# Miniprotein binders against b1l550, part 29

Target 1, 279 residues: b1l550
Amino acid sequence: MRLPEELLERARDIHSEAPSHRIKLDRVGSFGLKVPVEFKGFLLLAEADVWVSLPEGRRGVDLSRQVEAIYELSNPPKDPFSLCREAAISLLEKLNYADSSGVSIRFDAPLQDGESLKYYGVEISSIASDEIINKIRVEILGMTACPCTAELIRAYKSSEIAATHTQRSLGILEVSTKAEHPDPDKLASIIERAMSSPLRTYTKRPDEGGLVIRSLSNARLAEDVVREMIHLFLEEFGHLPEDTHILAAVRSMESVHMHDIYAERSFSLDEIRKEISSH

## First folded at step 3 (miniprotein)

Design T21
Fold by OpenDDE base, second read of step 4:
Structure T21 (fold): chain B 279 residues (1-279), chain A 95 residues (1-95)
Amino acid sequence: as target 1 above (279 residues)
Amino acid sequence: DTEERIRELFERAFKLALEGIELWLQGKHEEARKKFEEAIKVLEEAAKLAETLPESLKHHYLALIYYFMAIAYERLGDTEKAEEYRRKAEEEARK
């Protein structure tokens, strides 16, 4: 029976040996870790991915060290923004053969909805190399009303407020920046404001009626929602570095069709400013 | 799937630990301790399962499990065991 120490040394040797094929890997790590985070006074269990690059001359990554890096920083629980950044940096320090590292933390973020809480999806990431890039992805459900159907019905019935079908739509904002992570609540607010109406966790009948009426009065195509998201984003976050990259997207879960409608725009702040200024 | 089961146990242990922290912050220290103890029990089960994994995976999971055990023992105020498991985690991490 080989002594545990010998087995350890052998395992270490395996990771450090030259691979059969000298190819660099961009990301090697552990995905789906559970880590505690503190977010706006809430203690949440988040899902985390941690990874580093692997040079061509090394067979494997010390995965255990990666996991240790993030868990050391997770006790006591801290805000996910700091955790991502600090863990990404720590990974590079602990795994000196890596030229890049990354951490991604995902959880459902609580958002006040009247007297109740609703949730939106958030993924916070940091990628470290010679620089640190911070990324945040926010997903929140809202409601859209179709303007096309509204116009058809309006034309047909000559009513001031045309009935139309409504659907749940998922709005997505993803921001990558060298600056600090944008406030996810602000991003969520942008998405909700870009839609016909927000969703509510609890609605009384009168409130529900009001939401529907609001939605009908603010009918928007998925394309309109995306454009509005971009517009609102520029108003709120136009101060970010020009090389900041944004993805704005909407997935509308259509009630009339069995398929979803999807619209997106990917852009840098510099690009979009030039585009808008040209009109 | 052994890996899946270990993951489930880990998640459960983590949840318990988190609940313990919440209870602790609320001043419910005795209840918190119970949660940490439960977490340790779950992690022990996970460790047993991890021992059955192939060598390449075994050390990775054990390192993680032992690390979390160390944290749980720290929360319980058992610094000796915490250090022991931290050492064990480091040892496995090096494998």
Scores: ipSAE 0.006, ipTM 0.195, lowest interface PAE 9.9, mean pLDDT 82
Fold by ESMFold2-Fast, scan of step 3:
Structure T21 (fold): chain B 279 residues (1-279), chain A 95 residues (1-95)
Amino acid sequence: as target 1 above (279 residues)
Amino acid sequence: DTEERIRELFERAFKLALEGIELWLQGKHEEARKKFEEAIKVLEEAAKLAETLPESLKHHYLALIYYFMAIAYERLGDTEKAEEYRRKAEEEARK
């Protein structure tokens, strides 16, 4: 029809117009999307953010096209790593004015713990431009026991039995690399092995006693946990590209203080190898 | 609004399915089955809402809902229903 066609021709495309100020924006997109993913045989509802860069001459981004990119790739559900990488690439293909794109996906990962499931936090991202950079962050709770208090009690009692306060500690490993995302289950395992003991989601009284005894026998400072995490990471993932960047951190929720203890180290594989080899 | 309601039902169904898996691992198979059955009922409600969506979104959500129902039926051991809903999901996804 002639009238509808004239109306379409007269309608302005707001997003393609020049902005009020010619300023480039780094990230513009749809945040907080709910997306199903398949992870290690589990169907999970993840939360996703998608974005692109916006050039200084363009007023806005096609948000519907961003949502289409990730939705098309999420049905049927697939593993979150492939979804992350493929959606980032698809965004650049669909939005040709963008110099870069990114996708971030967050979920609580189930991990079998005897006859129960426990959960750890996973956030992954892929940022696409002329190259792809993949990032993963894993957070898991464990237990630490204070070696300083243990030593004081041993000195006081002249006893072989270690006694000290214990607390929950959050272990964090974050990896940024041009290679594929590291396996989050392996990152979670590294964190748990570095701590005094893992936490259990459900335990009977005999198992509870064993957990406490294990923690007391393996007392570690937050600083000890971070160093052990780095050591274990290098054993498992030391063959990633030299420019791979890692953050290892632990936050101890001190039961005897109103505040937390925090320890961290960030490094590239190149940097840490030179440091370790300096002696 | 309707999409938000569908997302809320999805979140409830996912939580029920995970609870079912946890119960199954604990050997509480009858309790696990009830959780998967409840998840299917929630997904049936989601499907009714999805039918009211514009054509451009309707087939996307129905495919996803039917796929989840297929997985839930697999966990119940109902292979015939699982195959039926897998096929329904594939048909909606082609639309």
Scores: ipSAE 0.022, ipTM 0.477, lowest interface PAE 6.7, mean pLDDT 81
ESMFold2 (binder alone), alone request of step 6: mean pLDDT 87; pTM 0.831
ESMFold2-Fast, scan of step 6: ipSAE 0.005; ipTM 0.344

Design T22
Fold by ESMFold2-Fast, scan of step 3:
Structure T22 (fold): chain B 279 residues (1-279), chain A 95 residues (1-95)
Amino acid sequence: as target 1 above (279 residues)
Amino acid sequence: DTEERIRELFERAFKLALEGIELWLQGKHEEARKKFEEAIKVLEEAAKLAETLPESLKHELLAFIYYEMALAYLELGDTEKAEEYRRKAEEEARK
């Protein structure tokens, strides 16, 4: 399928004109597009951004070409990793004035949780230029609890007191690599294992007390969770290229004080290995 | 045959959606809305045809059609219908 020829010609004439100011733009494109993807046997509705660089001598980009490119590649739906990489390459090939192109695809990924499904956030990107850089960001909720576990465990006999001494926390792993995108299920697993306790789909049932007790028995500060995520990441993905960049972060949502605790560390694999081996 | 007819309808709906997106990018939101409404009508016709297919083909095609309908409803700002059709698509995909 193609857009009407008249619309394409009109757009090309305007966009090829000289701009008011000779300034290069880093990212110009269509943001918030809705695309179907197939992820591990599930058909999901994802949100996509597509963009290219714009040289200083050109007024605009061919937005209709960008939309055509991703939608042609998404029909029939395919896995979001292949869609992301293929669309970024296709954009750069079709829009020859561009130095680089990029595609980001966001969706909620299903994760098996006993007999039900829960969902975690995934954002996949591919940025094409002389090389391809693949990025993936995984976000999943869990629970953390203060390391003053002895005092808090005594409080759990009063369920409301115990509940106010644990908090929901958002764990974040972001990986940027020249290799293939890491498996998001494995990244989600790392985050959950680093937490005091995972958050389950139907937790507000008889299981809620058990979840709180488990969190209190495995008390971890946000800082502890970040360090554990890094340790677990190195065990699972330490084989990636040395210039792979990782962001590990935790945001703990403390309702009582109207503020969040945030801890993060960004690093390359080369950098973190040197740091760990310092003594 | 029926599969080929469904393909033709799907391709027509896809073209209408692309035209709608182009109009939306130009700020012609009312004209874009009409294109998305037209795309939905075409997809409804495709879904009716897909229901007549054997079980082995029906679920794959219905999942695909329902996802396109969800996209069109999202473009219209009808988030309730978009969620309804996204759920229908996921149900068909699991079969």
Scores: ipSAE 0.000, ipTM 0.139, lowest interface PAE 21.0, mean pLDDT 78

Design T23
Fold by ESMFold2-Fast, scan of step 3:
Structure T23 (fold): chain B 279 residues (1-279), chain A 95 residues (1-95)
Amino acid sequence: as target 1 above (279 residues)
Amino acid sequence: DTEERIRELFERAFKLALEGIELWLQGKHEEARKKFEEAIKVLEEAAKLAETLPESLKHHRLAYIYFLMAWAYEDLGDTEKAEEYRRKAEEEARK
């Protein structure tokens, strides 16, 4: 996409004017843009946010130029990680009054589930300044079940009431790092392995005896799931820089209460290693 | 508000064009073509409204609308129409 030169020059004149108040803004940009991406052989329509910092002495940013920049980099479609990084760098280069730039790209990632596909949520960000910080958030649904006595577990396996005592749970892993974005399929795998049982499909709640039996045989509290996610994360991604920051969380949709259970832990790799080593 | 309506139509046309690109990349060329044709119709309505604006806004809005029309025609493979609207966009931008 190319805008006429004279339109861009006119817009820049207005945006370079002094504001009513000399206040810096942290993020100014175009949010909710639709961009095509190629992810692991799939063509997907993603949503993108692009922004830059705005200094205290400048009235506005060149929003149309931001849209042009991401569109140019999206044609032909490329992987969302490269798009995110390249767009953030390009924005900072093109809008030289900015101290920082950022790009976030969100999409539902396909994952094979037998002969069908299920989907999990991915949000990828790159924030550029004198260095680049890469962020990724993965969300995927699974099942949890409260740890029960042996008698309750046996009763649940043979009773329809078992379905009402298992819960849908949303597992969340966020990673912020100076290294490349972690593979979201690996993050999704960590979350699913930490759960009592994965869901067969994301669109329909399974009501299958086998799924219920697996959940009850591997009963876990939200707190257990978070701890297991952290353990599995350290096994897979312990090579990341020590200042890598992680958020691990679970939101359990309680079937017996009117509210959800939520458990989380945020940490840096340096922090968690010292904690584990403290005996 | 006429200017607010033009902005709404512009955003809608932009969205339709992006949906068209996604469909085209999936090999759904017929469906993509319909999206680009819809975008052009929305832009034609935006251009009619822009003609009613004061001189201080009219040429800026028309230049951008015509540029988007040229882009949509290019995606349709209609190079003659694309060139026509690119020329119109440049002409409006000079005013």
Scores: ipSAE 0.000, ipTM 0.229, lowest interface PAE 16.0, mean pLDDT 78

Design T31
Fold by ESMFold2-Fast, scan of step 3:
Structure T31 (fold): chain B 279 residues (1-279), chain A 95 residues (1-95)
Amino acid sequence: as target 1 above (279 residues)
Amino acid sequence: DTEERIRELYRRAEKLAWEGMELFRQGKHEEARKKFEEAIKVLEEAAKLAETLPESLKHHYLALIYYFMAIAYERLGDTEKAEEYRRKAEEEARK
């Protein structure tokens, strides 16, 4: 009988052979690894992907070294940003045939919601080559309300706001930078502030009325939400390097239609500053 | 599916623990204690499910769950159980 480590070691010889076709692969690795991380004092179960580039002359990647790289750094659990960056660097050190490496870590992040917690989605990545590029994607649900219907009702009844439909909207901010990962709590805050209203963890009859009234009083198109997210992002993170790339997007899950409304803008800080300055 | 159920229970325990910390900050110490006790019960349920997983996953989830239990017991001031569950977490992590 043999231990798994011994079997994996024997398999490594095959990976050093020439492939059937001399084609470079961009990402080869172990996906869906479960790793503990410590985030803002919480111990979270995260999902990690680790990968390296594979040169055209090599048949396969040493998968055992990829798993070792991240697991060695995840015990004891540490913050996911340090884990991501350190593991990406370690992968290149352990797998010297690779031109680049990457690590992505996904988890649901707790966010203070009055006296309780709600959760939003976070995916962070570090991609290492001659330089390190850090990526973060934050997704959080909020509420929007149609301003067009509200205005029609207001005009008809001479009331301030009578009624309009409200819907859930998913806000998305993705940042790619040579600087450190932006704080995901700040990105989540930007998204929520851009919405008509945030979603609450414990919505009850009085709180339900409050959320609806707040959304109706702050009615915004998907296009309005994206523009506001960009404005708030520039106020908070305009100090990042000019070649930082941002995606701001919102998907509105329409209650009265079979389809969603989607709005997005991708830009670099250099690009958006020049655009704004032209006015 | 079993992994997803464990993750769901883990998230529930995190929420309870956070509510406990917030209640403690407000001076509602008895209500805070109950939240941490509820978190531990949820983690005990998660641990039972983790015991049914294949060996490759079982030890990983148990280590994570036991480590969280240690934190919750520490918050309750139960130093003996906190140390006990830290040791259990370390033992599972070595497997």
Scores: ipSAE 0.006, ipTM 0.335, lowest interface PAE 9.6, mean pLDDT 79

Design T32
Fold by ESMFold2-Fast, scan of step 3:
Structure T32 (fold): chain B 279 residues (1-279), chain A 95 residues (1-95)
Amino acid sequence: as target 1 above (279 residues)
Amino acid sequence: DTEERIRELYRRAEKLAWEGMELFRQGKHEEARKKFEEAIKVLEEAAKLAETLPESLKHELLAFIYYEMALAYLELGDTEKAEEYRRKAEEEARK
């Protein structure tokens, strides 16, 4: 009747053995775990990955201890940021042979859109060693419009014609910092404000016309959107440590192009401030 | 009404171009090419009609038509014609 306990003990013995080759592995762990989280009043089912570094002299990782690290902290469900950070710390405490640990948690975050909800993508992680590095990636769909269209609409009074030059675009902000995770709603807001207009989950005829007109009055290239995202990010989060790393990117699904347009910039706060201050 | 006819042709060309893009995304590149070629023919008809309009309206509609032609040529990989029609659109927009 004790077969599961005997199997766990045997697994631990095997993992403690010397490997076939003395090679360090950077990440070994349990990927694709289902974990409940509480996000801004919503109970969500998130997907989590947990891992540790494995030294060259050890054959394997105790996977049961990894699962314990996150599940003990997930009941009752808590906010995914605290869960991520606390689980990464717990992994190092439980698996003392590891030099580093990490936890990533992915979920679709609800955002109020009139009387409906829309969702945007969030991935957070915490990587623990002698210090903790927190990462967050936010992805949200919006609309962009070509600046050439903006010039044309000043001469032409047709929302039907104008609509041909609006595209769906995916905005991306990724932040790596030694400070706490930035608020994903604020990152999503930055992306939406940088775009020509946000996407609605429910549109009536008047709402549809309004989105087209807004996009055209605020026409931007993918390159313009990335620069605006960086500008807005610095206004909101410029207080973060100077070694904070940011990725700002846009993938535009052009309405008449056979391929996507992509623009990105990665930078540290130190780099971008020096660049801006030098003209 | 000539203006209404031009706008109808313009919308038809946009729909053809959209269908071409969807076909291209599905890997149906030859079918996509035919849609863009059809869109250009429709836009050529629209441009011919626009040339018959009064000066106050002609240049505005031609700029839109030429821009759509430029985009369709770009999708066909005809970068020379795409640039030609983009320049024509900008000339008309200046007027």
Scores: ipSAE 0.000, ipTM 0.136, lowest interface PAE 16.1, mean pLDDT 77

Design T33
Fold by ESMFold2-Fast, scan of step 3:
Structure T33 (fold): chain B 279 residues (1-279), chain A 95 residues (1-95)
Amino acid sequence: as target 1 above (279 residues)
Amino acid sequence: DTEERIRELYRRAEKLAWEGMELFRQGKHEEARKKFEEAIKVLEEAAKLAETLPESLKHHRLAYIYFLMAWAYEDLGDTEKAEEYRRKAEEEARK
């Protein structure tokens, strides 16, 4: 997919002019582009943002060249990791006034769930400058159960009481690293293992009862889930560079209250290792 | 020959969609709409041809064609059909 040359030349004329004020801008680009990606054998419609830094002496960016850069690389569809990295690099090569470039690609990733598919959220980014930083964010729903309710049901064997205190929770893992993007399926697995139980898209009454029982057997506070996610992350991805930054978070949609419970921790691998070794 | 014909059709549809986006940016909304509608018609022809392919190729080609149709419907603002064709593309990709 190529844009007309005349459109590109016109855009360059205007955008190379001096701005009204000599102020640097961090991110200027095309947001919300629709791009095809191939993810683990699936063809998915993803949403992409592409951007570059804009120096204080230049009025605007070449938006047409930004769109051309990502679409040239998206046909035929390729994996979103390669697309992200290659497009970010291409943007810097095409737009020599920029000090940095970035590409973010968002999609819902399919995950087998019995005879059906469920989806979890993935956002992949690559930011190019004198180095490349790769970022990935995975969000997946699961279930959590109050430890107090688990204790109560052990004493009284009440399914109704148990059901009242189970919550849908969103687990979040975000990683920024100079290494390649972590596998999102592994990140999703870490989140699900840290929770009381995974959330299924299709359950009949007997299967749904099983989820509640599993949640009670692994009853955890949002705070417990975040700590477990960090522990599991370190076991799987502790080999990443020490300046790798991680965000682990859980948002619980409390079943008996109108408000959500939220717990998070941000850390670098170097920082967390020093903290753990001090305890 | 049939595969090359199908590839010619969806490349033509992609070009039409790009022309539509350019017209839309210029404020020529009616001309843009016609381009997206033309792209969809070309993709419908490609899908009919793809249905005649062997099973080993049919589903991969249909997945890509339905994906392009979802994109064109998004540009038209037809969110319902865009979601329908995204789902059809994913179903074909799984086969």
Scores: ipSAE 0.000, ipTM 0.177, lowest interface PAE 18.3, mean pLDDT 77

Design U11
Fold by ESMFold2-Fast, scan of step 3:
Structure U11 (fold): chain B 279 residues (1-279), chain A 84 residues (1-84)
Amino acid sequence: as target 1 above (279 residues)
Amino acid sequence: TSPEHQRLLLEFLEVAIEIFELFEKAVREGRPELLEQVVRLAEELLEIAEKLLEISDTEEEKLYAQFLIEYARILLEQARRLLS
């Protein structure tokens, strides 16, 4: 739905006024826009945020121009990476008072899992200023099992005890780079390979038993998973620019505790290479 | 893609958007009776996806229709789970 021209004209007058306090704002925009995107042959309904910086001397942002920027480029549906980057550039062109712009697009990406599809979370961003920074965050659920659980099975020969220490874990890889967005399917694969076992969208009891057994045979602490994710990331994406920044994290949803276990490491490619070569 | 294929694809998206809007409203306003409407719409969504598969001619169209069927099935299962 479109606003009438008279209403838009009145909004522009208000937004160009001086604010009550001369304070710059970092991000002002339209959040939660629904946009169709084309991802690897799939038409998906994504959620988008668009924003610009607001200078200290201006009361408000022209929201209608923000919505125009992304929707012009999303009709027909476009791949979300190109849409993200092109919309961020378009925002700066349309809103010349802004020093920076950004676009974030979130969707659940399909991933083949046997005979069916499962989904993992993708959030991509492009932030434009004097240069463009592309960010991607991939989140995927899997299973982890404590190494202490494996030791208990060996020592006490009780499979029922082992089941108490398997839990769902969320693996997270976030990449910020001046290069193009990394392939999210490859990031998801890295996370799943680092975990004890992947989680399926549809699991019967026999399949559930198989996942538990696999998790126990590949028992890892959250700390182990993060280190393995970093190792696998460097094997796949070590070619990215040296100033590329990565965050690797795992959140383990502990079934027997009142809180979650969280492990993370952030680094640049330059930083981690020097660290690894030092030991 | 054929005009009929494009029409069914747009209908799928319209019904999917309505499902999300009703689900958010049911949660926000505490109105479980809207979940029954969500189930009906999810059943309609699955039917649209199945018709889309029937008229798909290319391998790419068939793969996409299969994704939409799975997507509709997941929404339907989630809605039914909340009702029971």
Scores: ipSAE 0.000, ipTM 0.154, lowest interface PAE 17.5, mean pLDDT 76
Fold by OpenDDE base, second read of step 4:
Structure U11 (fold): chain B 279 residues (1-279), chain A 84 residues (1-84)
Amino acid sequence: as target 1 above (279 residues)
Amino acid sequence: TSPEHQRLLLEFLEVAIEIFELFEKAVREGRPELLEQVVRLAEELLEIAEKLLEISDTEEEKLYAQFLIEYARILLEQARRLLS
């Protein structure tokens, strides 16, 4: 039922009133909306967050207009990158009292794994103000093997391939840039290549054994994985603006310990280049 | 929007969510037989969208229903392709 026009008008009046406390808010919006997107030929249902800033002199935000902004642009379904950027801009146009807006879209992205598919987590965002900042976060599970245990066993058994404990690890790359969103598949590939071995959703026993062997032959600390992620990122995306910000992180879910191992580095491209060149 | 229209929209959303959940499960667990269910659900989704069009009174409602029909059709085609 459409709310009676009178109720809508009254609601608008309330939103435009002066607040009891004249304080600006950074983000006011709707979170957890469902929106269709087209990603690499797949039609996906994604979760979306939309928000704008609220000036000190306005009591509330017109939430209905926010929802309309993203849904209008979602018909027909389009790529999530364009949707985020266009919706962020549209929000500022529709809500002219706002000086900033933002859109975030989350979904599981299909990734080709040989003859099968697996998924990795993606969050695509755009923030609009005097400029537009595009953000992408990729999360993918892989496998790491500890080199410390491997070396100990090798020393004792003199085997060519030392056994070590393996663990599932979550790799994370987050990129914020004034340029276009980086390709999430490339980011996912960087994470997987930085780890000891990728995870596969559907493996036969022989394939599973192969993954374990691969991990053992490429044992890496969580710290090594993060450093490798950064190295590979610079090779692939070093052309991005110098003020581009990156977060590279790994969370290893340890089976041997009661706690997880975590490593991260946050940096801008100009900062990391200076650091590397100084050695 | 009529109560019936709202009900059908909700039903459409629920079926769509189920489609994606089953698809994810099929891939994650290596169960292609679940794709048959995805196809059936996509057919149901299309039927819901068509019903929405039938009960649409305004041009805006008609346009939206047409969009949902196309959305359902795309999902159905995708599901069939994956099953083949």
Scores: ipSAE 0.006, ipTM 0.240, lowest interface PAE 9.6, mean pLDDT 80

Design U12
Fold by ESMFold2-Fast, scan of step 3:
Structure U12 (fold): chain B 279 residues (1-279), chain A 84 residues (1-84)
Amino acid sequence: as target 1 above (279 residues)
Amino acid sequence: TSPEHQRLLLEFLEVAIEIFELFEKAVREGRPELLEQVVRLAEELLEIAEKLLEISDTEEEKEYAQLLILYARFLLRQARRLLS
């Protein structure tokens, strides 16, 4: 006749012992938790990771307290940004041996696309220590087209040829900032505007032709897309703190190659402004 | 919110979790018959959302229930699309 609570208390005693090797661990926690979130009017099932740092003198963490913290804050479902920040802060308050805590939440975000919805990937994190750092990563599929004049002319002769001269590309924007999480819909919009054309969940025959024509008229290399994403990001989010870090990247699935083309740039706002102003 | 409203909201969440667990299992095990079950659960999810709207007393509750109906309709459309 033991209560699960008694067993948990004994486990905590064990975890406070000295480890076999005095090595600090950066992230120890519960990964792959399913949590409901409310995002812009939608109830979504998200996947969450929660963790804390573990000092070199302590054997283990209180995993049950980590799971309890996020589930307490997820009922009723709330926006994933508030959940992320509040859970990270709560973890540090509950687990005072930790130097830092973190929460990551992943979900597919709905985006209105004419009469239907399409989806893009969102991963947000909040890392708490003596300050809080918020990170967001947005991934969305779009179209790129090779800027080859001969191929463009051939593509315009038939829809079948046109389709084979465009590639699917994954656009990526990742932002790490001391300010609040940027709006993921705006990040997704930046990525789509930088590409030759956005992908659609459903297209009618006339809409499909228009998308192909638009892609071919706005032909861009992966390198062009990354530079345009950075330009558009600075127009929309240049007001963020100077130490904000950004990753802009594109992965293009080339139709004429068995491998992908990848282009990226990581930078801080301070760094990129100095680079641009030198020209 | 009323106890009955809270119960139906939790029931909605439980069915939504079941949908994603079944979908994950279908992908991992390569079993198309499980995708048919996903459609049936999505239809059940819509029914629960409609019941939430029926028992909603406040304007806030009604707006939230309508959002859940939109979400359930979206899941149903996606499940049917995967089967087609």
Scores: ipSAE 0.000, ipTM 0.089, lowest interface PAE 24.7, mean pLDDT 77

